# Ledger of designs, part 33: VH-VL binders against f1rd40r3617to3795

Target 1, 179 residues: f1rd40r3617to3795
Amino acid sequence: FNISVQSGYEAISQELCVVTCLKDLTSVVDIKTSSRPAMIGSLTDGSTETFWESGDEDKNKTKSITISCVKGINASYVSVHVDNSRDIGNKVTSMIFLCGKAVEDLCRIKQIDLDSRHMGWVTSELPGGDHHVIKIELKGPENTLRVRQVKVLGWKEGESIKIAGQISASVAQQKNCEA
Key: E = the ipSAE of ESMFold2; O = the ipSAE of OpenDDE; V2 = 0.75 times the mean of E and O plus 0.25 times the DockQ between their complexes.

## First folded at step 17 (VH-VL; framework fv_dusigitumab)

Design y2 (at its last look DockQ between E and O 0.65; V2 from the best seeds 0.80)
Fold by OpenDDE, look of step 17:
Structure y2 (fold): chain C 179 residues (1-179), chain A 119 residues (1-119), chain B 111 residues (1-111)
Amino acid sequence: as target 1 above (179 residues)
Amino acid sequence: QVQLVQSGAEVKKPGASVKVSCKASGYTFTDYDIHWVRQATGQGLEWMGWMNPYSGDTYYAQKFQGRVTMTRNTSISTAYMELSSLRSEDTAVYYCAREGYDYPYFDYWGQGTTVTVSS
Amino acid sequence: QSVLTQPPSVSAAPGQKVTISCSGSSSNIGDKYVHWYQQLPGTAPKLLIYDNNKRPSGIPDRFSGSKSGTSATLGITGLQTGDEADYYCGTWDSSLSAGVVFGGGTKLTVL
């Protein structure tokens, strides 16, 4: 998309850069855990001080967090916050991100290994298309592990996510110098 | 379609052992845990334990520890439950059940195997 | 004797609504998912509700599940004669002997 910017001295034509703003969709998706679902609220409360801790249900099993998107919800990114520095005895050392149309037909899209001191967000981009289910498989060296937060970013159908275009910094600077 | 087909009815004497089979079809056998649940006549459901068909790992209810063995043959997609030192109280219908996705609920059940223990 | 407590029986006329309660504790229903099974006479149990309130494919929306605190409830609206069966709640218990536990079962009679 090209725009023409007129100045007092010369008209400049340049390509407009469109910025897309994704929304936090965490509150409108369904979240399931492989154990202790009563703690799911801790994953979405916006605080890294609280956490979900896996329980007996998935002892000696792969732990998982499953996110289901309703129709009209398009997830673009999923982020998981882990603090292995504080969660001694409950560390996460592996994350596998899967997505698909249904829980029985998931495809692996990303695998991340974490060191024993990892603190922060792990993010996976989601492929475009009709993916309604996102699953994060979690592994650690102990029988239990902790996850602090989960965040889903994307867009809702029918809503505009485009923000006003910007001109390049170089052009803007030139304009200011010539004004 | 997912199916669990169990072996036929068994009649055993006290002190004997019984081995019930559960053949799975319609899905990848090694991807889902198999649980065993029994039900005495006119009574409720009693959970016995689970077996992971891929690793062979098992977890048994405390009541059956030392007396139950859960195994599998992956080549024929079949799970087995063996109960030893049978007592009259073990008379029941025994069910195999597939664990659902990512939590221990049972989405598919075998038809049940009647085991009768009598002198 | 069951870890989870259900009423032994409930009854209602066709077309009416019934509820079946399932009471537990903090070690089970309190922080776990609850599931419900239907067992028709002479048949194996069938999954009716999973993860507190989700319905498997093929289960009509007349069946609903809910959970609050240490209790769960199965709701059946538009009661039909074919709904006459035993109903069991089930969940995971994190006691000394961790594992799956069931309620004692509720016999539903359609009058």
Scores: ipSAE 0.877, ipTM 0.925, lowest interface PAE 0.6, mean pLDDT 93
Fold by ESMFold2, look of step 17:
Structure y2 (fold): chain C 179 residues (1-179), chain A 119 residues (1-119), chain B 111 residues (1-111)
Amino acid sequence: as target 1 above (179 residues)
Amino acid sequence: QVQLVQSGAEVKKPGASVKVSCKASGYTFTDYDIHWVRQATGQGLEWMGWMNPYSGDTYYAQKFQGRVTMTRNTSISTAYMELSSLRSEDTAVYYCAREGYDYPYFDYWGQGTTVTVSS
Amino acid sequence: QSVLTQPPSVSAAPGQKVTISCSGSSSNIGDKYVHWYQQLPGTAPKLLIYDNNKRPSGIPDRFSGSKSGTSATLGITGLQTGDEADYYCGTWDSSLSAGVVFGGGTKLTVL
């Protein structure tokens, strides 16, 4: 749960300072898996004892989890939990995080290799803004792989916390930064 | 706009082969798998298999193993399905269909190619 | 095995609603996304619903999809004469031979 300083400029005569708080948005985003969507509940139930395991409808395509945020949902981080120590025949050794406004316009934002004993969360920071599509591409040495949890952290428009602040480039009164 | 345009109707005799083409436009041809589906008159849809235009990999439904070949020419964005040893029960409309984003649903279909097998 | 079952026909008056069922098994509908296709007379099938309940652009919101257990349902409200068509469910089946399976189709008649 993080607090950060956000600054916006609408006119020369006014300064705006906004601090946004992160919260768990996993229940309000759409999650699609490349295969076996019946197991999506295992990604979002808050348990490391359940898992999503990839299926044969992946065919020859990269295995993936796609998260779609509707307008007004501002995802800041996405986290993926894998446990290669338990999932010996279903390891995840590569993750690529992609983000964009639509599935046809995704850009890679993080690429990470995981060792064969990795256990825990892998997190990617997301570009600012709302209405993101986030895709996690997953690879491993076996025909199937397992992911144990997914979390999305961010904020929902209309639920931010404003904290008074100052911007050094501005000389106008700060209406939103006043308590 | 995404479009799949198939070759024209064919009349064949039993024992012959037919090759149907499917020209794609309006998208990156190698990014989406192509499936083939047929439909006999007054009957339902029957899936025949898929082909990955990037790799050339194929998978054929068991019923068509040994009789069907799916290929492509990426330089002209065209997929092909060839069915050999034709029988009268192969008389059908043959469709190419584009696999959707990240899952095997069919978001665009060709107009269909009627293949008639008769003496 | 791997056969999806749909009613062969359904009918209702303009403005009414109908549902079309699609029954499968744990190796298909119970485990996979379900899709629906509309085939107007003399035309190719068209995607109507994908990933259980999503509508592609251009499909009116009076078309809806849902899934529960090993069954899926297509819902159509505000029936119009232009909705008269054959409707197919489709999904992936992981049983003996992995691949796409379709239901037998349901002919919708708008009386």
Scores: ipSAE 0.814, ipTM 0.901, lowest interface PAE 1.0, mean pLDDT 87
ESMFold2 (binder alone), look of step 17: mean pLDDT 93; pTM 0.952

Design y3 (at its last look DockQ between E and O 0.68; V2 from the best seeds 0.74)
Fold by ESMFold2, look of step 17:
Structure y3 (fold): chain C 179 residues (1-179), chain A 119 residues (1-119), chain B 111 residues (1-111)
Amino acid sequence: as target 1 above (179 residues)
Amino acid sequence: QVQLVQSGAEVKKPGASVKVSCKASGYTFTDYDINWVRQATGQGLEWMGWMNPYSGDTYYAEKFQGRVTMTRNTSISTAYMELSSLRSEDTAVYYCAREGYDYQYFDYWGQGTTVTVSS
Amino acid sequence: QSVLTQPPSVSAAPGQKVTISCSGSSSNIGDKYVHWYQQLPGTAPKLLIYDNNKRPSGIPDRFSGSKSGTSATLGITGLQTGDEADYYCGTWDSSLSAGVVFGGGTKLTVL
């Protein structure tokens, strides 16, 4: 729900307005699921009518979605859309967000429990730094669960500099009316 | 860094049991599932099942259901596979293998334990 | 015979390229990740390719993997005599006897 608001601007000062603009980076990251990778397209197609459903290869195991970033990609937020009100036999009741430099070095950054009727996005802010891997661990009461979308918001190093210059001019124009 | 060291070769008679150990080092033992795979002489690989060292949960290949038991001792980072009611067809090299953190691939393997079943 | 079909052998000269196929079905390769293992003579298998096309650290880029439909392919370029080994594809199969399945193996001979 909050993805359009997350694409905002950050002003540093009135004299030097450097703004970092968040972009949807979902198409440029690598996404792995713990099962049924043939359904990954349903996570990234922009539709809440399609879903990834976990398979029997992770039955009775913690299900997960793992996102890997190449060098130069700076992920700031990750969001996961779940609809327990529609997915009544495939509910998600727990999410744990982890990040780190590699799969072996992950730290938990957020844990949330979802009620049996939850519908919507769950978002985690990612800590700053040079992290390369984001993992979402998912649990539910049934043998399988469903996730309807994943989004990654952030910036590319080169684009951030280019966009900041253009955005700084627009932010300076906005501050003219606040004199 | 990561190492899986298995117990030594075994010679058994038909009807006996064998218990193979697999000692893990160089990583957090409870974070990764252990799989067991066997290979008869000159043959391919045959998966036997997995065991979660954190919970003790297991999943056995249908062929071995009722004859195999997979366990662990977390205090010494050791996994075990016991195969009962041995037959000559069970003669093989038995491997433990660590399943990757995000499942389904086996990134480190033990050296193998030869089990010979002969009368 | 096996759920995953590989050619039993391939051979080529040093420096050449070979491919090793792995043919499956919609209940395995078509729906799941495929992994490849190298088994040098007298040794345990070693992970070579995981998640269809990823290389673990220490595996040179002359090894590659790909997947299309219900088939997977291991590619090896710049063949070396040290590449003589058995190669196995592996994946999860969701049929009635659900579990990990391996191909029958492909023996690579470097002439």
Scores: ipSAE 0.705, ipTM 0.852, lowest interface PAE 1.6, mean pLDDT 87
Fold by OpenDDE, look of step 17:
Structure y3 (fold): chain C 179 residues (1-179), chain A 119 residues (1-119), chain B 111 residues (1-111)
Amino acid sequence: as target 1 above (179 residues)
Amino acid sequence: QVQLVQSGAEVKKPGASVKVSCKASGYTFTDYDINWVRQATGQGLEWMGWMNPYSGDTYYAEKFQGRVTMTRNTSISTAYMELSSLRSEDTAVYYCAREGYDYQYFDYWGQGTTVTVSS
Amino acid sequence: QSVLTQPPSVSAAPGQKVTISCSGSSSNIGDKYVHWYQQLPGTAPKLLIYDNNKRPSGIPDRFSGSKSGTSATLGITGLQTGDEADYYCGTWDSSLSAGVVFGGGTKLTVL
């Protein structure tokens, strides 16, 4: 009796989870503020200990940070760091994120209200497509406000953002059990 | 196309008031602040203040506080600047100007209104 | 008398390069954007440069702006007869009487 052990090689279709790695594009975008542009460096220095503080120029006006992307730069997320717990008298209580092809044709994509004790990052996803300008409108209860950091995440055209798929933990576990 | 069209020349006596109009077109009037700048003959530019057409909020240069009033009629996209207690030194060309998207620069100007104050 | 200081006049021949300086202080040019305006004879001012070095649409690349410290500079290359005009720098001043301030203006003559 020849027992033909048909070893059925079940081809486990390894669903390669393609992880997309976004890059920090903050250093390659142009940043403008509604006031005190000399402090823009504080928004991108990687430290939450420094800050941009709005000035007299936009007193009694909406404060704003405008990010302009050059051709070939695709922004996917924008993040703003605020510390209302430290910045007494300079709190941010409202953020409106806008994006578009030009500063004159921006669309609102997100609005967030912050409490008086908010500390941390506020992030907005950006719609896909040809959006070259991102504007963050900022409001607070006082004449001035502070923002600690701005970060832009995305990808550059021509660069591969696909990292070799990590095998799902479940598939890895199954392989380990069969070995 | 963006345009600011101002009212015609004015001749006033000392102590009188003058009201200059500035009609905006080619854009959403309430989205941009209107500034006023004057220029005496052969002299430089002098900023007078700004007005927000949406809220009606104003900010005047200290020199003109108490004498200048900036207003608007949103239904006809028109800004107004009224200067009272006129003096001979107020003789100048007065310009309305649209403030840029992120403030402080003036991207469009009216053609100017000549105001002459003489006894 | 102006908060910002400009040379009263500059002159050059067609095709040459000219620079116009604008000097201020820490309360104005030092930490704020500088803008430049061109005023042709008998006309209203026109925006030439904004945010230190940006050109509005329609302004040729012969015009350039720069800022360093408490001073700004307007550069004009390939000078043309049509460039003969008055040029004004402007910015915000954060003094006790905060507001927009202008330079005294520079008359550019094309020889």
Scores: ipSAE 0.802, ipTM 0.890, lowest interface PAE 0.7, mean pLDDT 92
ESMFold2 (binder alone), look of step 17: mean pLDDT 93; pTM 0.956

Design y4 (at its last look DockQ between E and O 0.71; V2 from the best seeds 0.69)
Fold by OpenDDE, look of step 17:
Structure y4 (fold): chain C 179 residues (1-179), chain A 119 residues (1-119), chain B 111 residues (1-111)
Amino acid sequence: as target 1 above (179 residues)
Amino acid sequence: QVQLVQSGAEVKKPGASVKVSCKASGYTFTDYEIHWVRQATGQGLEWMGWMNPYSGDTYYAQKFQGRVTMTRNTSISTAYMELSSLRSEDTAVYYCAREGYDYQYFDYWGQGTTVTVSS
Amino acid sequence: QSVLTQPPSVSAAPGQKVTISCSGSSSNIGDKYVHWYQQLPGTAPKLLIYDNNKRPSGIPDRFSGSKSGTSATLGITGLQTGDEADYYCGTWDSSLSAGVVFGGGTKLTVL
């Protein structure tokens, strides 16, 4: 299953050609960082030209971004953008995604290692449910690291997110051949 | 429930050393840093430093560097703060405190240990 | 003497609202989370507000925190006699002597 962070679409059923349009929930979630909270705005401003840089208060500690969803908000995916090519001396080489109902009870759901030249989005699927707490633990070779963007995709309760299905190119081709 | 229980009051002479203990319970001791904060009579709070119970790493406020040593015994979930070369100005209540989730705030405190330095 | 500046004392009658200010600089409050502690007479400090405006479990919504620029504010509504205590703001300071710093404390008297 491949999801485009930019499109925000996922296929629910290929058989029924039903597509779910996920919404960007980044503006309605609470975001906390392990340091330099004044820079949180840079994580959600829609630009990869700005960034959050960890501070000295979490020096020699694991850096983290914590996302808290309010009631009625269902997060399906979380995406983190890093640019190790630009951020020399501030690289991210490890991401651990954790999720739970409370900060005290988080479970690891994904771990990924990044190479020293990684540029782009890292995405994790989230388990279903309400009132999610998502924590991203970040590590790098230096005392500080940079993250460019964070994005949360999901749906709000009470809103319809189903849209007309899109037929895959392969299915479309098959239909054309059968016509 | 989370608890930090400190050792009893101490009376010391100038030049002596004092070692205060802080026993933690109700949580995994090695998962949270322990900080030490003191308060002279009628005065405000003064941060002394922190200790990581897992690694044993420490960071001390500049004012106390060379005189303070923070250690732990993980087998009994106990943190220690030793202050040497005691002066009358070191007379205070000393607190251990657990650092909360994602740093810098103290969600649980010990009951305090009164240290009196007098000739 | 304290890195963070608080008024030494505030007072109000029961039921009223009080605010306690905490002033710092760009190296601390301006770029860090601010926390507040309540210290009742003869007791250890207790966490009151963390991460600028969050309340731990058991802290009533009469207590609130906010931060703007290099200043933070603690608000207490519906003042009760049991609120008489010392209040301290705290945060991390990024200086040559980096570490946790506290305000000088504010004594709240309920009239």
Scores: ipSAE 0.679, ipTM 0.846, lowest interface PAE 0.8, mean pLDDT 91
Fold by ESMFold2, look of step 17:
Structure y4 (fold): chain C 179 residues (1-179), chain A 119 residues (1-119), chain B 111 residues (1-111)
Amino acid sequence: as target 1 above (179 residues)
Amino acid sequence: QVQLVQSGAEVKKPGASVKVSCKASGYTFTDYEIHWVRQATGQGLEWMGWMNPYSGDTYYAQKFQGRVTMTRNTSISTAYMELSSLRSEDTAVYYCAREGYDYQYFDYWGQGTTVTVSS
Amino acid sequence: QSVLTQPPSVSAAPGQKVTISCSGSSSNIGDKYVHWYQQLPGTAPKLLIYDNNKRPSGIPDRFSGSKSGTSATLGITGLQTGDEADYYCGTWDSSLSAGVVFGGGTKLTVL
């Protein structure tokens, strides 16, 4: 599991300042696809050489990947890997990220248009709060589209990380040390 | 409280048309696709197609292509299914059903509309 | 007849467990989500299980679903006389004339 944390800072100071590091929680969330659930394993296998391809059951519909978090799972980021350079007839050119307490109670948090040659990860930071469902709506110019991976980064309730010993004030990060 | 309320029973002659209505309440009508399913007496369920209330887009089962038209009026949250060139084999209970927001399952059903086609 | 094959009937005594099978193919159950519907006598169908094994709100946990290969199974424990109904599996079939298909239905009798 290797992630690039583009934002967020760790703050370590005494045992009163507890640091929560982001973890890959993808294996402990429930993932539903709008079609062809038999291919969900390709989204979570850690490989960008495999793919989920949408099927006939959502042809001419918006395609989606829905992630449901069980109690105690706190998602901070969701990332989706798309490779329009390889998936010529199955491109993804639009993503809408939504989250909420239930599928019927979702709010849009981000919309991204992708170049027809896009290759790589697309990441959405999730707002803080009590959300249990993350939905990614996907569109492309063809009847089918492909997604190569998804990842969910966050923490489990009851997990904390402490760094042994004392840490000077110069190590403290602004956002993580806010009183 | 999601509810789908269908129009009353119909008796038709062969060759006629029937239009069944399905009024939705308790949710945002345009957010969920409406499917139509029929059931002949003592028989199983037969899917007829779906309609997207937002766009008006439809998808019909091949058996009914050319005879079925599914429409809606969003201002009164009502879906319609019209079946033309009726035959005695079309005698059935016709259901509207809401597809779940996450697709492909029918989470709420209307009470059914009996259509009798008699010679 | 039906693309999805169900036993035409099953019966068991109150308090017992019963299972209802639904057999399909790689173009449907093997590739798609399976859903189950209960139809009590004289009523419309009601969603019982969706996405293979999930229960909608209001369905007790004595109803369960599972899927393996090209087959799905509905399980009912603690049978009650009120469970007498027809039970249908449903899924998408992507063969010629793609669309929703249902099993032929299984009549459950509680003796």
Scores: ipSAE 0.690, ipTM 0.844, lowest interface PAE 1.6, mean pLDDT 87
ESMFold2 (binder alone), look of step 17: mean pLDDT 93; pTM 0.953

Design y5 (at its last look DockQ between E and O 0.15; V2 from the best seeds 0.00; counts 0 for: pae O 9.6 > 2, placed apart)
Fold by OpenDDE, look of step 17:
Structure y5 (fold): chain C 179 residues (1-179), chain A 119 residues (1-119), chain B 111 residues (1-111)
Amino acid sequence: as target 1 above (179 residues)
Amino acid sequence: QVQLVQSGAEVKKPGASVKVSCKASGYTFTDYDIHWVRQATGQGLEWMGWMNPNSGYTYYAQKFQGRVTMTRNTSISTAYMELSSLRSEDTAVYYCAREGYDYQYFDYWGQGTTVTVSS
Amino acid sequence: QSVLTQPPSVSAAPGQKVTISCSGSSSNIGDKYVHWYQQLPGTAPKLLIYDNNKRPSGIPDRFSGSKSGTSATLGITGLQTGDEADYYCGTWDSSLSAGVVFGGGTKLTVL
């Protein structure tokens, strides 16, 4: 984007930097787990002290968390919090992020391996477009695993997410002199 | 087109068991959970539980724990719901329903099976 | 007795607008998607609205859904005689006895 400074000087064209603010959309998405759905609330309560623990039905199987977005909700990032240092016997060592318009047509977008002492957020950027479904596949060395939080960041259609545009110091100075 | 076709009406005595079938067609049977919902005459909908046709995993409402069994035969794309120790209060229309991909909404329903429990 | 609360009945004349409310709590409607079902007399329920405000194919835009806080609302404009039916809201409850829950149902009469 070029800015033309209207002055007695030569026209200066510079690229404008836009700062975008994403919103926490976790409260407006729906979450499903491969087991123990009663514990889903622990994933979105804003506390890393609570957790979702996979059930025995997922023993020796891939565990999963599925996030569904309503129309008009545009997810840009998904973050998963795990604490392998605290969750002894329930560690997560692999995360696969998938997204798509439907569950039967998901594409893998990221795969991450975690060490046995990983504590913190694992984040995946989501591709642009209409992704209605986000799935996180989880694996660990034990029969069960724990996830502490899930967070979805993005924007709602029709809402402005632009906070400010930045111009070069030289252009700013010129504008101040002309004011 | 997606269809769920249920077995015919049943009449049972108290204490007996009933097994209702639900045959799915028009989609991949193992890709969608099957739920069971019943409705007594003139009453509302009551959720019973669901079954994952791929793994066979089941999740039952507490009210039916120990009395309901949900199974499937993947080779014929058929889900089953068996209710034991039948009581007069179990008299209702029983529905199978497919869960849509986006959380527990039911996008397709069977036609219903009337189960009558009477002495 | 239903976890979700609906008015037992509503009525209006053809062409008018009606709304059906569905009230719950933080463990269900508060943080879950709400769905609506239409049940014509003597038939199985039919999906009417899913994920708060989405319409399945074949459902006219006269039907709309919304959610705010722990309550959801079904709107029907241009009421037709064929809309006379029972309407149920439903969602997932994440309490100790987690599972799908329904409202008690609302009987819509077209006058």
Scores: ipSAE 0.010, ipTM 0.566, lowest interface PAE 9.6, mean pLDDT 88
Fold by ESMFold2, look of step 17:
Structure y5 (fold): chain C 179 residues (1-179), chain A 119 residues (1-119), chain B 111 residues (1-111)
Amino acid sequence: as target 1 above (179 residues)
Amino acid sequence: QVQLVQSGAEVKKPGASVKVSCKASGYTFTDYDIHWVRQATGQGLEWMGWMNPNSGYTYYAQKFQGRVTMTRNTSISTAYMELSSLRSEDTAVYYCAREGYDYQYFDYWGQGTTVTVSS
Amino acid sequence: QSVLTQPPSVSAAPGQKVTISCSGSSSNIGDKYVHWYQQLPGTAPKLLIYDNNKRPSGIPDRFSGSKSGTSATLGITGLQTGDEADYYCGTWDSSLSAGVVFGGGTKLTVL
């Protein structure tokens, strides 16, 4: 069962892993905010009841959240949660999603306008590949604005091979159920 | 290569004004904010404010509000800082500095312009 | 009257490690990113560490930064005579006179 068994399980496991599950990568990316980084935890805590609120260091500048992925991290989607119905003095009315290999070389990939009562997630698909920098530029009518969550979905190179090897070694019976 | 080249040394009398220039090269001038920082001889760094070269927007440190004006000429990629009503305490080296694209740190500095205020 | 407090000087022998502290408050270091600048004698400051702990291209990994609470620390290992310089921490301060503030500077001497 050496090469043929491992090859079959690797192909099935890799295909199943790629097809069936994009993973939440939010905890393994670097997140920078244009201001008030002490509140970054509110973006990644899994709650839409907490928020990051921009500070005075980016007053009269474009507000932003920048996400940096190291080599081997393949981000496929980024989502941002905004609640203008609750954040009446801190609304977000415009989002621009940018992506590239470095902050100095970003290309705009999506622009969305939000109405004054928007509540919910705004999602952008990301270009394929790894080693991304993703920037979300945010604007609103006030000097400060709020974002309640950020989520990054994708996959990590190398983990599928590790998982497939473990599955091949310990759970070989799953191949028999395909027939 | 990114470079900020400042105008030469100035000697001024109390009550006069000085205008220091900072010419940028090696990048798109309007994409990065310019800050001004001064340093008296043998002393620390003192921030004076920043200017957005694209819009012309300025934000001044409270200590200099009313005495400092920051401007630019985008056609020649040059930022300016003018300090009026000079006092002997304004004797310092004046630096321009570029803020990084994703804000808050100064990734490139000019060589400095010495301004001496003496009677 | 520096808003950020640094020791005025530190010294160590070549090859040793030194740390430089920067003490602030909740309105600056506790809430904002901290940056470090190196100023060699007679020259302009140069960015050494940004966003608490990141190194720009060309800065060797023997330079490091960290932040805990309202204090930040610059670490330098494998000291060389060329490291003799003044070192400044800088950040944004949101107190009454909001703006960029610097520490008073630390003179590093390599014996």
Scores: ipSAE 0.698, ipTM 0.853, lowest interface PAE 1.6, mean pLDDT 87
ESMFold2 (binder alone), look of step 17: mean pLDDT 93; pTM 0.953

